Miniprotein binders against q96jn8r1131to1294. Designs and how they scored, part 85

Target 1, 164 residues: q96jn8r1131to1294
Amino acid sequence: TLEFLENHGKNILLSNGNRTATRVASYNQGIVVINQPLVPQLLVQVRIDFLNRQWTSSLVLGVITCAPERLNFPASACALKRAAWLLRGRGVFHNGLKICEKFGPNLDTCPEGTILGLRLDSSGGLHLHVNGVDQGVAVPDVPQPCHALVDLYGQCEQVTIVNP
Short names: E, the ipSAE of ESMFold2; O, the ipSAE of OpenDDE; V2, 0.75 times the mean of E and O plus 0.25 times the DockQ between their complexes.

## First folded at step 7 (miniprotein)

Design V10 (at its last look DockQ between E and O 0.05; V2 from the best seeds 0.00; counts 0 for: pae E 4.7 > 1.5, placed apart)
Fold by ESMFold2-Fast, scan of step 7:
Structure V10 (fold): chain B 164 residues (1-164), chain A 83 residues (1-83)
Amino acid sequence: as target 1 above (164 residues)
Amino acid sequence: SKEDLAKKLIELYKKALELVEKGASEEEIRKLLEEVVKIAEELGDEYLIDFAKMALEEFEDGDLDELRYYIELALEYAEELLE
């Protein structure tokens, strides 16, 4: 059973058996991590439940390779120094640096109801899935073990883990 | 304009790094970082606000490596906004 870890950003409230994450304050401090490593063959999916148009930035998702259970999360996933590969807007980022200019849809404009998925292929390539459609390899050769991360940043105030 | 504010923010961050390297006074560096926070708030961009506030917080904590890190993130992000 996939769940969000109890270690999360301070503005997060978990509900629905730890399968729904709600950011209850501000626009930041909304990082959540899936409770088990992202292994090849596992598709982790979240649905965008609620967008607050007061903000302009939105959901970021990706993977971290450090152990998440005792990690002190920064205000945003984009401030994670190392061990993080992130999809933000149309970019792919590692260690704060943009490593791909234009990949997949613009995550800042995905509407409520969008289902976003992360999957590792057999070669360690990280794939983004949008509403069931594989966007291709965003990051090759992700080190393992790694953990799926969602940052409920800006507009995105609620996500729910959904099964395939 | 927003572009002018972003350029000014970049300018101030570059000045902050210069002051840190030269060992300028804490008060001088603090004032500059506080001005960066003000400009980020005027821009209203969530990432620039977070990076500016974290940079100032790390400076107050005496962690110059973390200060440089947040400035580096802010510069990358601000330059991306200008593209």
Scores: ipSAE 0.666, ipTM 0.831, lowest interface PAE 1.0, mean pLDDT 90
Fold by OpenDDE base, look of step 8:
Structure V10 (fold): chain B 164 residues (1-164), chain A 83 residues (1-83)
Amino acid sequence: as target 1 above (164 residues)
Amino acid sequence: SKEDLAKKLIELYKKALELVEKGASEEEIRKLLEEVVKIAEELGDEYLIDFAKMALEEFEDGDLDELRYYIELALEYAEELLE
C-alpha cells in the first residue's frame, strides 16, 4: 500500500497508517515522500485536507530520483539542489531552476478537498492530475526510479494519500 | 511597500555576492545577509524568509557555494514576485 516514509520533514506528524501527513508547526519543514516508486500507469494521489490561511504559499508537489530513505530534507523542497522535479504555483522546476512558466492550475490556490495526482506515462512523462483530470505532461522525461514528494508548505497543513 | 522591500532585498543580495567575490570582510557580508533576513520577515514571504535564513546559515558554516545557491534561488524568486 502507498504510505509516507518515516524519513520526513521535522514538522511532520504521520498518522492513519502513515497515509496522512500533518505539519504541526510553523510553515515549513514539511516534506514527505511516498514509499513506492512511481511506475508507469500508477496514479498516486493526495488530498489536501486542511489549509491555514495565515500563510500565503501552499504545497509543492513533485518527484525525486535519489534514495528517499537517506535524504536530508531542507526546510523547503524548493531548496533541493539535485534530483528534484517540482510543481510550485503554476511553475515547473528542476533542481531549483524554473523549466516551465505556466502549467496546470495554480497549486497555491487549490482549495481543501482538492485531489492532486502524479502519474508516469509509458514514455517517462510525468503527468499532473487534479481531481481526476489529467492536466498533461509536466515533465517529459523523468528518470526512474522516482518517488512522489509532497511539501506541506505554507497554507497546506495536512494531506492524505487517497486511492484512485 | 512590498515591492520596494523586494527590490531592496534583491539589491542587498547582489551586493553580498559582489562582496563575496571581492573577498570582503565576513562581518560586512554577515550584516548584509542579516538585513536580508529582516527584510524577508517584514515582507512576510515564507520562501524569502527560508532562503534568507538558509543563506545566512551556509555563510556562517563557510560554504560559499551553497550560499551562492540560496542567493540565486532567492533572487529568482524575488524577481518573479516583481513581475
Scores: ipSAE 0.826, ipTM 0.928, lowest interface PAE 0.5, mean pLDDT 95
Fold by ESMFold2, look of step 8:
Structure V10 (fold): chain B 164 residues (1-164), chain A 83 residues (1-83)
Amino acid sequence: as target 1 above (164 residues)
Amino acid sequence: SKEDLAKKLIELYKKALELVEKGASEEEIRKLLEEVVKIAEELGDEYLIDFAKMALEEFEDGDLDELRYYIELALEYAEELLE
């Protein structure tokens, strides 16, 4: 089944059979990765469980194409300089650079209970789902294999993997 | 020493990121970024100076995504210099 990898940001505590990730300190060091690579038609979903509105930014969602089991994660996903495609706020970022200014909803405003999903279409396009609704292609041609990544950044203190 | 200045630069950049994410006042963030520019100039490293000035410029333009980008780039570079 889908779980968060044991290799994760240093402020993360895994629970619920490694399906729940909690950031237990600070505002960063909260990168987690799903243990199974995305394949076409696999929908990986996480629910936002807890938010702390003390912070202005919130979680980052995306994919990483390098092998995650032994990767040394930086403090934040935006510092990933290779093999990363990320959705942050309304923007799409590749290796730390903004490549699209506006896609989908603003992730910084998603409330607790929001279910966010990632899937790869047959053409390698990365789709964002919000509460079951496909937001379209965020990134048109993601290399495979890739893994879904969540950075419990800023506001976001807990997420849980949920099944479609 | 130059090593002490580089460590202070890293500390100030990390504080700047935290203040940005806390939504601290523009004045507090600006003063901190201006200090970063001064320290980068004292160190005399052309890349540190360029990153510091670009960070301040992007902050003044209100582009927080570009500000974060230049801060992270500067941190990576500065931390590699101290290894």
Scores: ipSAE 0.190, ipTM 0.627, lowest interface PAE 4.7, mean pLDDT 88
ESMFold2 (binder alone), look of step 8: mean pLDDT 85; pTM 0.814

Design V11
Fold by ESMFold2-Fast, scan of step 7:
Structure V11 (fold): chain B 164 residues (1-164), chain A 83 residues (1-83)
Amino acid sequence: as target 1 above (164 residues)
Amino acid sequence: SKEDLAKKLIELYKKALELVEKGASEEEIRKLLEEVVKIAEELGDEYLIDFAKEALEEFEDGDLDLLRYYIELALEYAEELLE
């Protein structure tokens, strides 16, 4: 059973058996992590449930390679050091540096109802899936073990884990 | 304009790094970082606001390595915004 970990950003409230994450304050402190490692071929999917157009930035997702159970989360996933590969807007980032431009759709403009997925292929490539469609390899050779991470930043105030 | 504000923010951050490296007074560095927070808020960009506030917080905590880290994140982000 995929669930969000009880260790999460301080503005998060978990519900629906820890399968729904809601950011209840501000625009930041909204990082959540999936409760088991992203092993090859496991497809982890979240649906965007609610967008607050008061803000301009939106959801970030990706993977971290550090143990998440005791991690002290920063205000945003983009401040994570070394251990994180993140998709934000149109870019792919590692440790705050843009490593790829214009991969997949612009995450800042994905509407409510969009289903975003992360999957490792057999070669360790990290794939983004958008509404069931594989966008290709965003990051090659992701170190393992790694954990799927979602940052409910800015506009994105609620996501729910959905089955394939 | 937003472009002018972003360029000013970059200039102030570069000056902050300079002052930290030279061991300038805490008050001088604090005032500059407070000005950066104000400019980030005028820009209205959530990431620049967070990086500016985190930089100031780490400075107040005496963690100069994390101060530099947040400044470098802000500089990379602001460069992306400009182009």
Scores: ipSAE 0.613, ipTM 0.828, lowest interface PAE 1.4, mean pLDDT 90

Design V12 (at its last look DockQ between E and O 0.94; V2 from the best seeds 0.00; counts 0 for: pae E 3.4 > 1.5)
Fold by ESMFold2, look of step 8:
Structure V12 (fold): chain B 164 residues (1-164), chain A 83 residues (1-83)
Amino acid sequence: as target 1 above (164 residues)
Amino acid sequence: SKEDLAKKLIELYKKALELVEKGASEEEIRKLLEEVVKIAEELGDEYLIDFAKLALEEFEDGDLDDLRYYIELALEFAEELLE
């Protein structure tokens, strides 16, 4: 069953059988990782449960290829210097380098209740799903194994893993 | 204005990169990075604040490769605000 790993950002509290992550302080230190690697046909979905509109930035989605169980997470996913492919705002980033200006919706404007999903296709392409609808390939060839990552950044204070 | 602050931030970061590459004094670079933190805080953008503080911390630790990394990240994010 899909759960968030116990190794996570310092401001995260896990609940609901480790299927719900809540950022309980500040605007950062909110990285969580899904407990099993992405494989073809596995759709990892999270629902945005709570947004605090005091902040302007919002959640980041992505994948990491380093082993997540003992990784020292930085304050934000965008500070990961290696082995990370991230969806932030409208852009796609690899290790801090923007590789696509516009892909899918602006994550900073997704409302509470939005369901966001990540999966690999059979070619290793990373797909974003929004409310069940495939947005296409964000990253064409992600090294495997990789794990889905959510950064409960800025506005985003709670997400829950949901089934497709 | 926020646009004026973002433009100033970009100017200071580019100057800091140039000073680091030419081996300018630590005092001159530190002064620029401290001003960068102040402007990022006035601008109020969470990522720009995070990266400004990380850049200053890496400079104070002597980690020039990480300093360059966070400056380049901050430039990318600041330029997004102008577009």
Scores: ipSAE 0.262, ipTM 0.652, lowest interface PAE 3.4, mean pLDDT 89
Fold by ESMFold2-Fast, scan of step 7:
Structure V12 (fold): chain B 164 residues (1-164), chain A 83 residues (1-83)
Amino acid sequence: as target 1 above (164 residues)
Amino acid sequence: SKEDLAKKLIELYKKALELVEKGASEEEIRKLLEEVVKIAEELGDEYLIDFAKLALEEFEDGDLDDLRYYIELALEFAEELLE
């Protein structure tokens, strides 16, 4: 059963059997990671539960290829240096560098109730799913093992893991 | 104005990188990085605030590679604000 790891950003509180993550302070320090590696055929999905319009940025979604159990998370996923492929707004980023200008919907404008999913295809391509709809390959040839990451940044204060 | 603040932040960061490469005084570099934090807070952009604080923290830790990384990241985000 999928859960968020107990190692997470300092502003996160886990509840609902570690399936709900709530950011309880500020706008940052809200990184959570799924407890199992993202392997082909596994679809990991989270639902946006609560948006705080005080902030302008919103959630970031992606994968990391370093072991997450002892990782000291920075203030935001975008500050990760070596091991991260991230979807922010409409862009795809690897270690701070934009590798795709326009992919899928704008993540900064997804409303409460949106279900976002990550899946690896059989060729190692990372797919984004939005409300059950496959957006295509965001990142080809992701190194393995890799781990699904959600950054509850800015507006996004709560997400819950949902079954496919 | 938001545009003027973003441009000032870019100018200060470029100056900070030049001073780091020249081995200028710690106090001159710190003053610039502290001013960038204030500008980012006035601008109210969450990412620029985080990157400014991370850059200052890495500078205090003597990690110039991470300092450069966060400055370069902040410059990319600041340029996006000007688009």
Scores: ipSAE 0.717, ipTM 0.853, lowest interface PAE 0.8, mean pLDDT 91
Fold by OpenDDE base, look of step 8:
Order: structure tokens, then C-alpha cells, then sequence
Structure V12 (fold): chain B 164 residues (1-164), chain A 83 residues (1-83)
């Protein structure tokens, strides 16, 4: 069963069998990691449950290749210095460096109810899915094992892991 | 304006980096980084606020490598605001 790990950002409250993450304070400290590592053909999806339009940024989606159980999470996923491939806005980032400027939809403008998914293909390519539609390869060769990461940042105050 | 604040923030970060490389006084660098925090807060950009605070924290901890990292990251984000 896919769940969020107990090791999470300081402002996160887990519920619903650790399948729902809620940021209960401020706009940051909202990083969560899904327990099972991504393996080829496994589609991991989260639904944006609630947005707080008081803020301007929104969630970050990506993967980490370090051990998530022992990771000391910074206030923002974008502050991760290593082992991180992230999708923010329309950009793809690796350890803070933008490696693609235009990819998929703008995550900052995804409305509530949007289902975002990550999937590794057989070649190690990381795919983004939006509402069930494969947006293509965001990262061509991701080291394995890796874990899906969601940063409930800015507007994004709640997400839930959903089955395909 | 938002654009003016972003430009000022960029200017101060670049100045901070310069002072670090020159081995300037800690107080002078600290003042710049604290001003960056204030500008980021005035700008209201979540990431820029976080990065400014992280940069200041790293500086206070004496980790100049991580300071440079967060400044460079902040510069990237600030420049995006100007696009």
C-alpha cells in the first residue's frame, strides 16, 4: 500500500492511513515522501485536495534518490542540495539547477482535483501524468531506487494518494 | 514595484558574494543578508523568503559553501521574476 512516510516536513499532518497529507501551518515545511520506491511501470498519483490562494507558489513534485527515512527535510524541496529531481511550475530541476524550462502544465496553476502522477519507464525515464494523461519524460535517466516526493508548498495545503 | 524589489535583491546578493570573496567583515555581510530578508518579505515571494533566511542561517553557521549555494539559488528565482 502506498503511504506517506512518517518522516515528513514539520508542518505536515498525516491522516487517512497516511495517504493524506495536510500542511497545517504557514506556506512551507510541507515535504512528504511516498513509502514505496518507484519501480518501472508503477504509477504513483496524488490528488490536490485543497488550495489556499493566500499564497502564490504551489506544490513541487519529484523524486529523491537518497534514503528518505533519514532525510532531514528543509523548508522547501527546492532547497535540497543533492539527490533531487523536481518539477516546479513548468520547469524541471536537478539539485537546484534548471534542466528544462518548459515541461508539461504549470503546476502552480493546477486546480483542486488535479491528479498528478509519476512513473518510471523501462529505460529509467521519469514520466509526469496529469489527470491520467502521460505528459512525457521529465527526466530521461533517474537513478534507482528513488522515491516520489511531494512538497506541499504555497497554495497546496492537502494532497491524497490515489490509485490509478 | 515588484520588479524594483527583485532587482534590488539581486544587487544585494551579488554584493554579498563579492564581500565574501574579499573577506569583508562579518557585520557588513550580515547587514546585507538581513536586508535581503526584509526585501524578500516585502516582495512576498515564498521561495525568496525561504532562501534569504537559509542564506543568513548558513552565513551565521560559517558555511560559506552553502551560503553561496542558496544565494545562487535565490538569484535564479529572482531573475525568473524579471522574465
Amino acid sequence: as target 1 above (164 residues)
Amino acid sequence: SKEDLAKKLIELYKKALELVEKGASEEEIRKLLEEVVKIAEELGDEYLIDFAKLALEEFEDGDLDDLRYYIELALEFAEELLE
Scores: ipSAE 0.757, ipTM 0.908, lowest interface PAE 0.6, mean pLDDT 95
ESMFold2 (binder alone), look of step 8: mean pLDDT 85; pTM 0.806

Design V13 (at its last look DockQ between E and O 0.02; V2 from the best seeds 0.00; counts 0 for: pae O 8.2 > 1.5, placed apart)
Fold by OpenDDE base, look of step 8:
Structure V13 (fold): chain B 164 residues (1-164), chain A 83 residues (1-83)
Amino acid sequence: as target 1 above (164 residues)
Amino acid sequence: SKEDLAKKLIELYKKALELVEKGASEEEIRKLLEEVVKIAEELGDEYLIDFAKLALEEFEDGDLDLLRYYIELALYYAEELLE
């Protein structure tokens, strides 16, 4: 069963069998990691449950290749400087550096109810899915094992892991 | 053949990456990337053409990180075509 790990950002409250993450304070400290590593053809999806429009920006989605149980999470995924591939807005970032300017939809403008997914293909390519539609390869060769990461940042206050 | 063109494209991209890492002259790297564009156009594959043009553009702009990114995407895609 896919769940969020107990090691998470300070402002996160887990519920629903650790399948729902809620940021209960401020706009940051909202990083969560999914327990099972991504394996080829496993589609991991989260649904944006609630947005708080008093903030700007929204969730960050990506993967980490370090051990998530021992990770000391920064206040935001933007501060991850190693072993991280992240999707922010329309950009793709590797260890804090932008490696693609325009990829997929703008995550900052995804409405409530949007289902975002990550999937590794057999060649190690990381795919983004939006509402079940494959948006293509965001990262062509991701080291394995890796874990899906969600940063409940800015206006994104709640997400839930959903089955495909 | 299409397969031969794809293989050549892959070869040139790998060479380009090597030259970038070695700090080779801009002219030599440019020539490789321009040749990749020609091969992609000959292949007639829209994704490979886009990646090739984007790679060349980023190289000309001096953004080696984005250059590497588009080359890696192109290599990934081209290798998938050969499988």
Scores: ipSAE 0.014, ipTM 0.244, lowest interface PAE 8.2, mean pLDDT 91
Fold by ESMFold2-Fast, scan of step 7:
Structure V13 (fold): chain B 164 residues (1-164), chain A 83 residues (1-83)
Amino acid sequence: as target 1 above (164 residues)
Amino acid sequence: SKEDLAKKLIELYKKALELVEKGASEEEIRKLLEEVVKIAEELGDEYLIDFAKLALEEFEDGDLDLLRYYIELALYYAEELLE
């Protein structure tokens, strides 16, 4: 069963059997990681439950290739000094550098109820799914093992893992 | 106004890297990093605020590698903001 790891950003509270993550303070310190490696064809999905429009930035998601169980998370996923591939806004970033300008929808504008998914294809390509629709390959040849990460940043204060 | 603040933040960060490289006084570097935090807060951009605070935190911890890392992230982000 997919769950969020008990190691998470300090502003996160897990509930619903560790399947719901709520950021209870500020706009940052909201990184969560899925408890299982992202193996090919596994679709990991989260639903945006609550957006606080007091903030301007929003949810970031992606993968990291380091072991997450004892990671010391910084204020935001974009600050991680680890091998990470992240989707923020419409950009795709690898270790802080933009590698794709416009991919998929703008994550800063996805409404409550949006279901976002991450999946590796058979060739190691990382796919983003939005409300069940495959957006294509955001990142080719992701090293394995890798772990799905969600940063409840800015507007995004709550997400829940959902099954297909 | 925000564009001018972002340009000033970039200038101060570049100066901070220069001071770190030449081994300037800790007091001088700290003052500069504290000024960057204030400018980031005035800009109100969540990422710039986080990068500025992380940079100052690592400077206080004596981790110059992470200090440089966060400054470089902030510079990249701020340059994109101006484009």
Scores: ipSAE 0.789, ipTM 0.898, lowest interface PAE 0.7, mean pLDDT 92
Fold by ESMFold2, look of step 8:
Structure V13 (fold): chain B 164 residues (1-164), chain A 83 residues (1-83)
Amino acid sequence: as target 1 above (164 residues)
Amino acid sequence: SKEDLAKKLIELYKKALELVEKGASEEEIRKLLEEVVKIAEELGDEYLIDFAKLALEEFEDGDLDLLRYYIELALYYAEELLE
C-alpha cells in the first residue's frame, strides 16, 4: 500500500497509517517521499488537507532519482543539489534551477481539497494530474527508478495519500 | 523597499563568493553571511531565508561546495523577485 516513508523532513508527523503527513512546526523541513518507486501506470495522488495562508509559498511536488530511505533531506526540496525534478508554482525545476517557466496551474494558489497526482508514462515522461485531469508531460525523460516527493512547504501543512 | 533589499542581498552574496575564492578571513566571510541572514529575514521571503541560513551553516561546517550551491540558488531566487 502507498505510504509516506519513515525517512522524512524533521518537522513532519506521519499519521493515518503513514498516509497523512503534517508539518507541525515552522514553514520548512517538510519533505516526504512515497514508499514505492513510480512505475508506468502507477498514479500517486495526494490531497491538500490544510493550508495556512499566512505564508506566500506553498507545496512542491516532484521526483527524486536517488534512494530515499537514508537520504539526509535539506530544509526544502528546492535545495536538493542533484537527482531532483520539481514542480513549484508554475515552473519545472531540475536540481533547484528552473528549466520550464510555465507548466500547469500555479501550485501556490491551489485550494484545500485539491488532489494532485504524479505518474510516469511509458516513455518515462512525468505527468501532473490536477483533480483527476492530466496536465501533460512536465519532464519528458525521468531516469528510473524514481520516487514521488512532496515538500509540505510554506502554506501547505497537511496532505493525505488518496486512491485515484 | 523590498526591491532595494533584494538588490542588497544579491550584492552581498556576490561579495561572499568573491571573498571565498580569494581566501579572505573566516571572520570577514562569517559577518557578511550573518548580514545576509538579517536582510533575508527583513525581506520575509521564505526561500531566501532558507538559503541564507543554509549558506551560513555550510560555511561554518567548512563545506564550500554546498556554500556556493546555496548562494547560487539564492541569487537565482532573488533575481526572480526583481523580475
Scores: ipSAE 0.303, ipTM 0.692, lowest interface PAE 3.2, mean pLDDT 89
ESMFold2 (binder alone), look of step 8: mean pLDDT 84; pTM 0.804

Design V14
Fold by ESMFold2-Fast, scan of step 7:
Structure V14 (fold): chain B 164 residues (1-164), chain A 83 residues (1-83)
Amino acid sequence: as target 1 above (164 residues)
Amino acid sequence: SKEDLAKKLIELYKKALELVEKGASEEEIRKLLEEVVKIAEELGDEYLIDFAKLALEEFEDGDLDLLRYYIELALIYAEDLLE
């Protein structure tokens, strides 16, 4: 069963059997990681439960290739300068630097109820799924093992893991 | 002291990031970033000066992703200096 790891950003509270993550303060310190590696064909999905429109940016979604169980998380996922491939807004980022200008929908504008998914294909390509629709390969040839990460940044104050 | 200046630089950067995420006025954010440049110059640390100037430059260019990138590098570097 998929859960969020107990090691997470300091503003996170886990509930619902570690399947719901809530950011209880500010706009940052909201990183959570899925409890098992993202292996090929595994589709990991989260639903956006609550948006606070005091903030302009929203959640970040992606993978890290370092061991997450005892990692000291930075304030935001974009501060990860090593072993991180992230989707933020419309961009794709590797270790904090933008490597693709426009991919998929703008994550800053996805409404409550949106289901976002990450899947690794047989060739190691990282796919984003939005409400069940495959957006294509955001990152080719991701090193393994890798772990799915969600940063409850800005507007996004709550997500829940949902089964396909 | 240099330690007090580094702490002030960290506080100003954290405030600047919060204002960016709230969508605050460009002038208010610019003023904070300009103050960070002055503090970095007073500290005399070449890396902090470079990060501060690059952050301000990217802000003026409207590149908030690179603004965040350089601020986060500066915060990591400055926090290491205090340990």
Scores: ipSAE 0.482, ipTM 0.800, lowest interface PAE 2.3, mean pLDDT 91

Design V15
Fold by ESMFold2-Fast, scan of step 7:
Structure V15 (fold): chain B 164 residues (1-164), chain A 83 residues (1-83)
Amino acid sequence: as target 1 above (164 residues)
Amino acid sequence: SKEDLAKKLIELYKKALELVEKGASEEEIRKLLEEVVKIAEELGDEYLIDFAKLALEEFEDGDLDLLRYYIELALEYAEEYLD
């Protein structure tokens, strides 16, 4: 069963059997990680439950290739220097730097109820799914093992893991 | 203007990097980094605020590699203000 790890950003509260993550303060310190490696064909999905329009940025999602169980998370996922591939706004980022200007929809404008998914294909390509629609390969040849990460940043104050 | 604030932030970061490479006074470098935090907060940009605070934190911890890393992230990000 997919769950968020109990190691998470300091502003996160887990509920619903560790399947719902809520950021209870500020706009940052909201990183959560899925409890098992993202293996080929596993589709990990989260639903955006609540957006606070006080903030302008919104959620980030992607993968990390370091062990997450005891990782000391920084204020935001984009500050990670630990082999992270992240989707923020319309961009794709690796090691904190933008490697693609436009991929998929703008994540800063996805409404409540949006379901975002991450999946590796058999060649190690990382795919983004939006409301069940595969957006294509965001990152080719992701090193294994890797773990799915969600950063409840800015507007995004709550997400829930959803199964197909 | 936001563009003027971003330019000032960029110049302060460049000055801080020069002082770090020269092995200058820790107090002088700290003052520059603290001013960057204030400018980022005035800009109201969540990522610039976080990068500025992370840079200052790593400087206080003596981790100059992470200090440079966060400054580089902030400089890349701040380019958006300089259309």
Scores: ipSAE 0.620, ipTM 0.803, lowest interface PAE 1.1, mean pLDDT 90

Design V16
Fold by ESMFold2-Fast, scan of step 7:
Structure V16 (fold): chain B 164 residues (1-164), chain A 83 residues (1-83)
Amino acid sequence: as target 1 above (164 residues)
Amino acid sequence: SKEDLAKKLIELYKKALELVEKGASEEEIRKLLEEVVKIAEELGDEYLIDFARLALKEFEDGDLDLLRYYIELALEYAEELLE
C-alpha cells in the first residue's frame, strides 16, 4: 500500500491513512515522498484536490535518488542541488537546472481533479502520466533506487494518492 | 556588522521569492533584487556579488527559473556564512 512518508516538509499535514497531504501554511515547505522506491512499471498517482490561486506556480513532481528518511528537505524541491530530477511547469530540471524547456502539459495550469502519475519504464526512463495518458519519457536512465516526490508548492495545497 | 548585512540579504531574498510567487509587480521585485546587489557589494564577498548580479540579470531577462536557481545558491552560501 502506497503512503506518504512521515518525513516531509514542515508545512505538511498527513491524513486519510497518510494517503492525503495538505500544506497548511505559506507557499513552500510542502515536499512529500512515497513510502517505497519507484520500481519499473509501478505507476504512482496523485490527484490534485485543492488549488489556491493567490500563487502563480503549482505542484512539482519528480524523483530523488537519495534516501528520503534521512533527508532534511529544503523549502522547495527545486532547491535540491543533488540527486533530483523534477517536472515543474513545462520544464524538466536536474538539481535545480532546467534540462528541457517543454515537456508535457503545463503543471502550473492543471485544474483540481487532475491525476498525475510517475512511472519508470524497463529502460529506466521516467514517464509522466496525466489523467491516464502517458506523456512520454521526461528523463532517461534514472539511477535506481529512486523515490517519487511531490512538492505541494504554490497553488497546490492538497493531493491524494489514488490507485490506477 | 557583516552578520547583520548577511541576515538582511537573506531576508530580502526570501521576500523576493515570495513576491515572485504572488505575481507581484516587476518594479517591487526589481527594487528588492537591486537592494540585494548593494548589500552584497557592501559585504564584499565575491560569490554573493556574483549571485546577486546573476539573479538580477535573469529577472530582467524574464527567466524566473534561473532567478530562483541563483537565489537558492546565494541563500545556501549566505546561511553557511552565519554558521
Scores: ipSAE 0.581, ipTM 0.809, lowest interface PAE 1.5, mean pLDDT 91

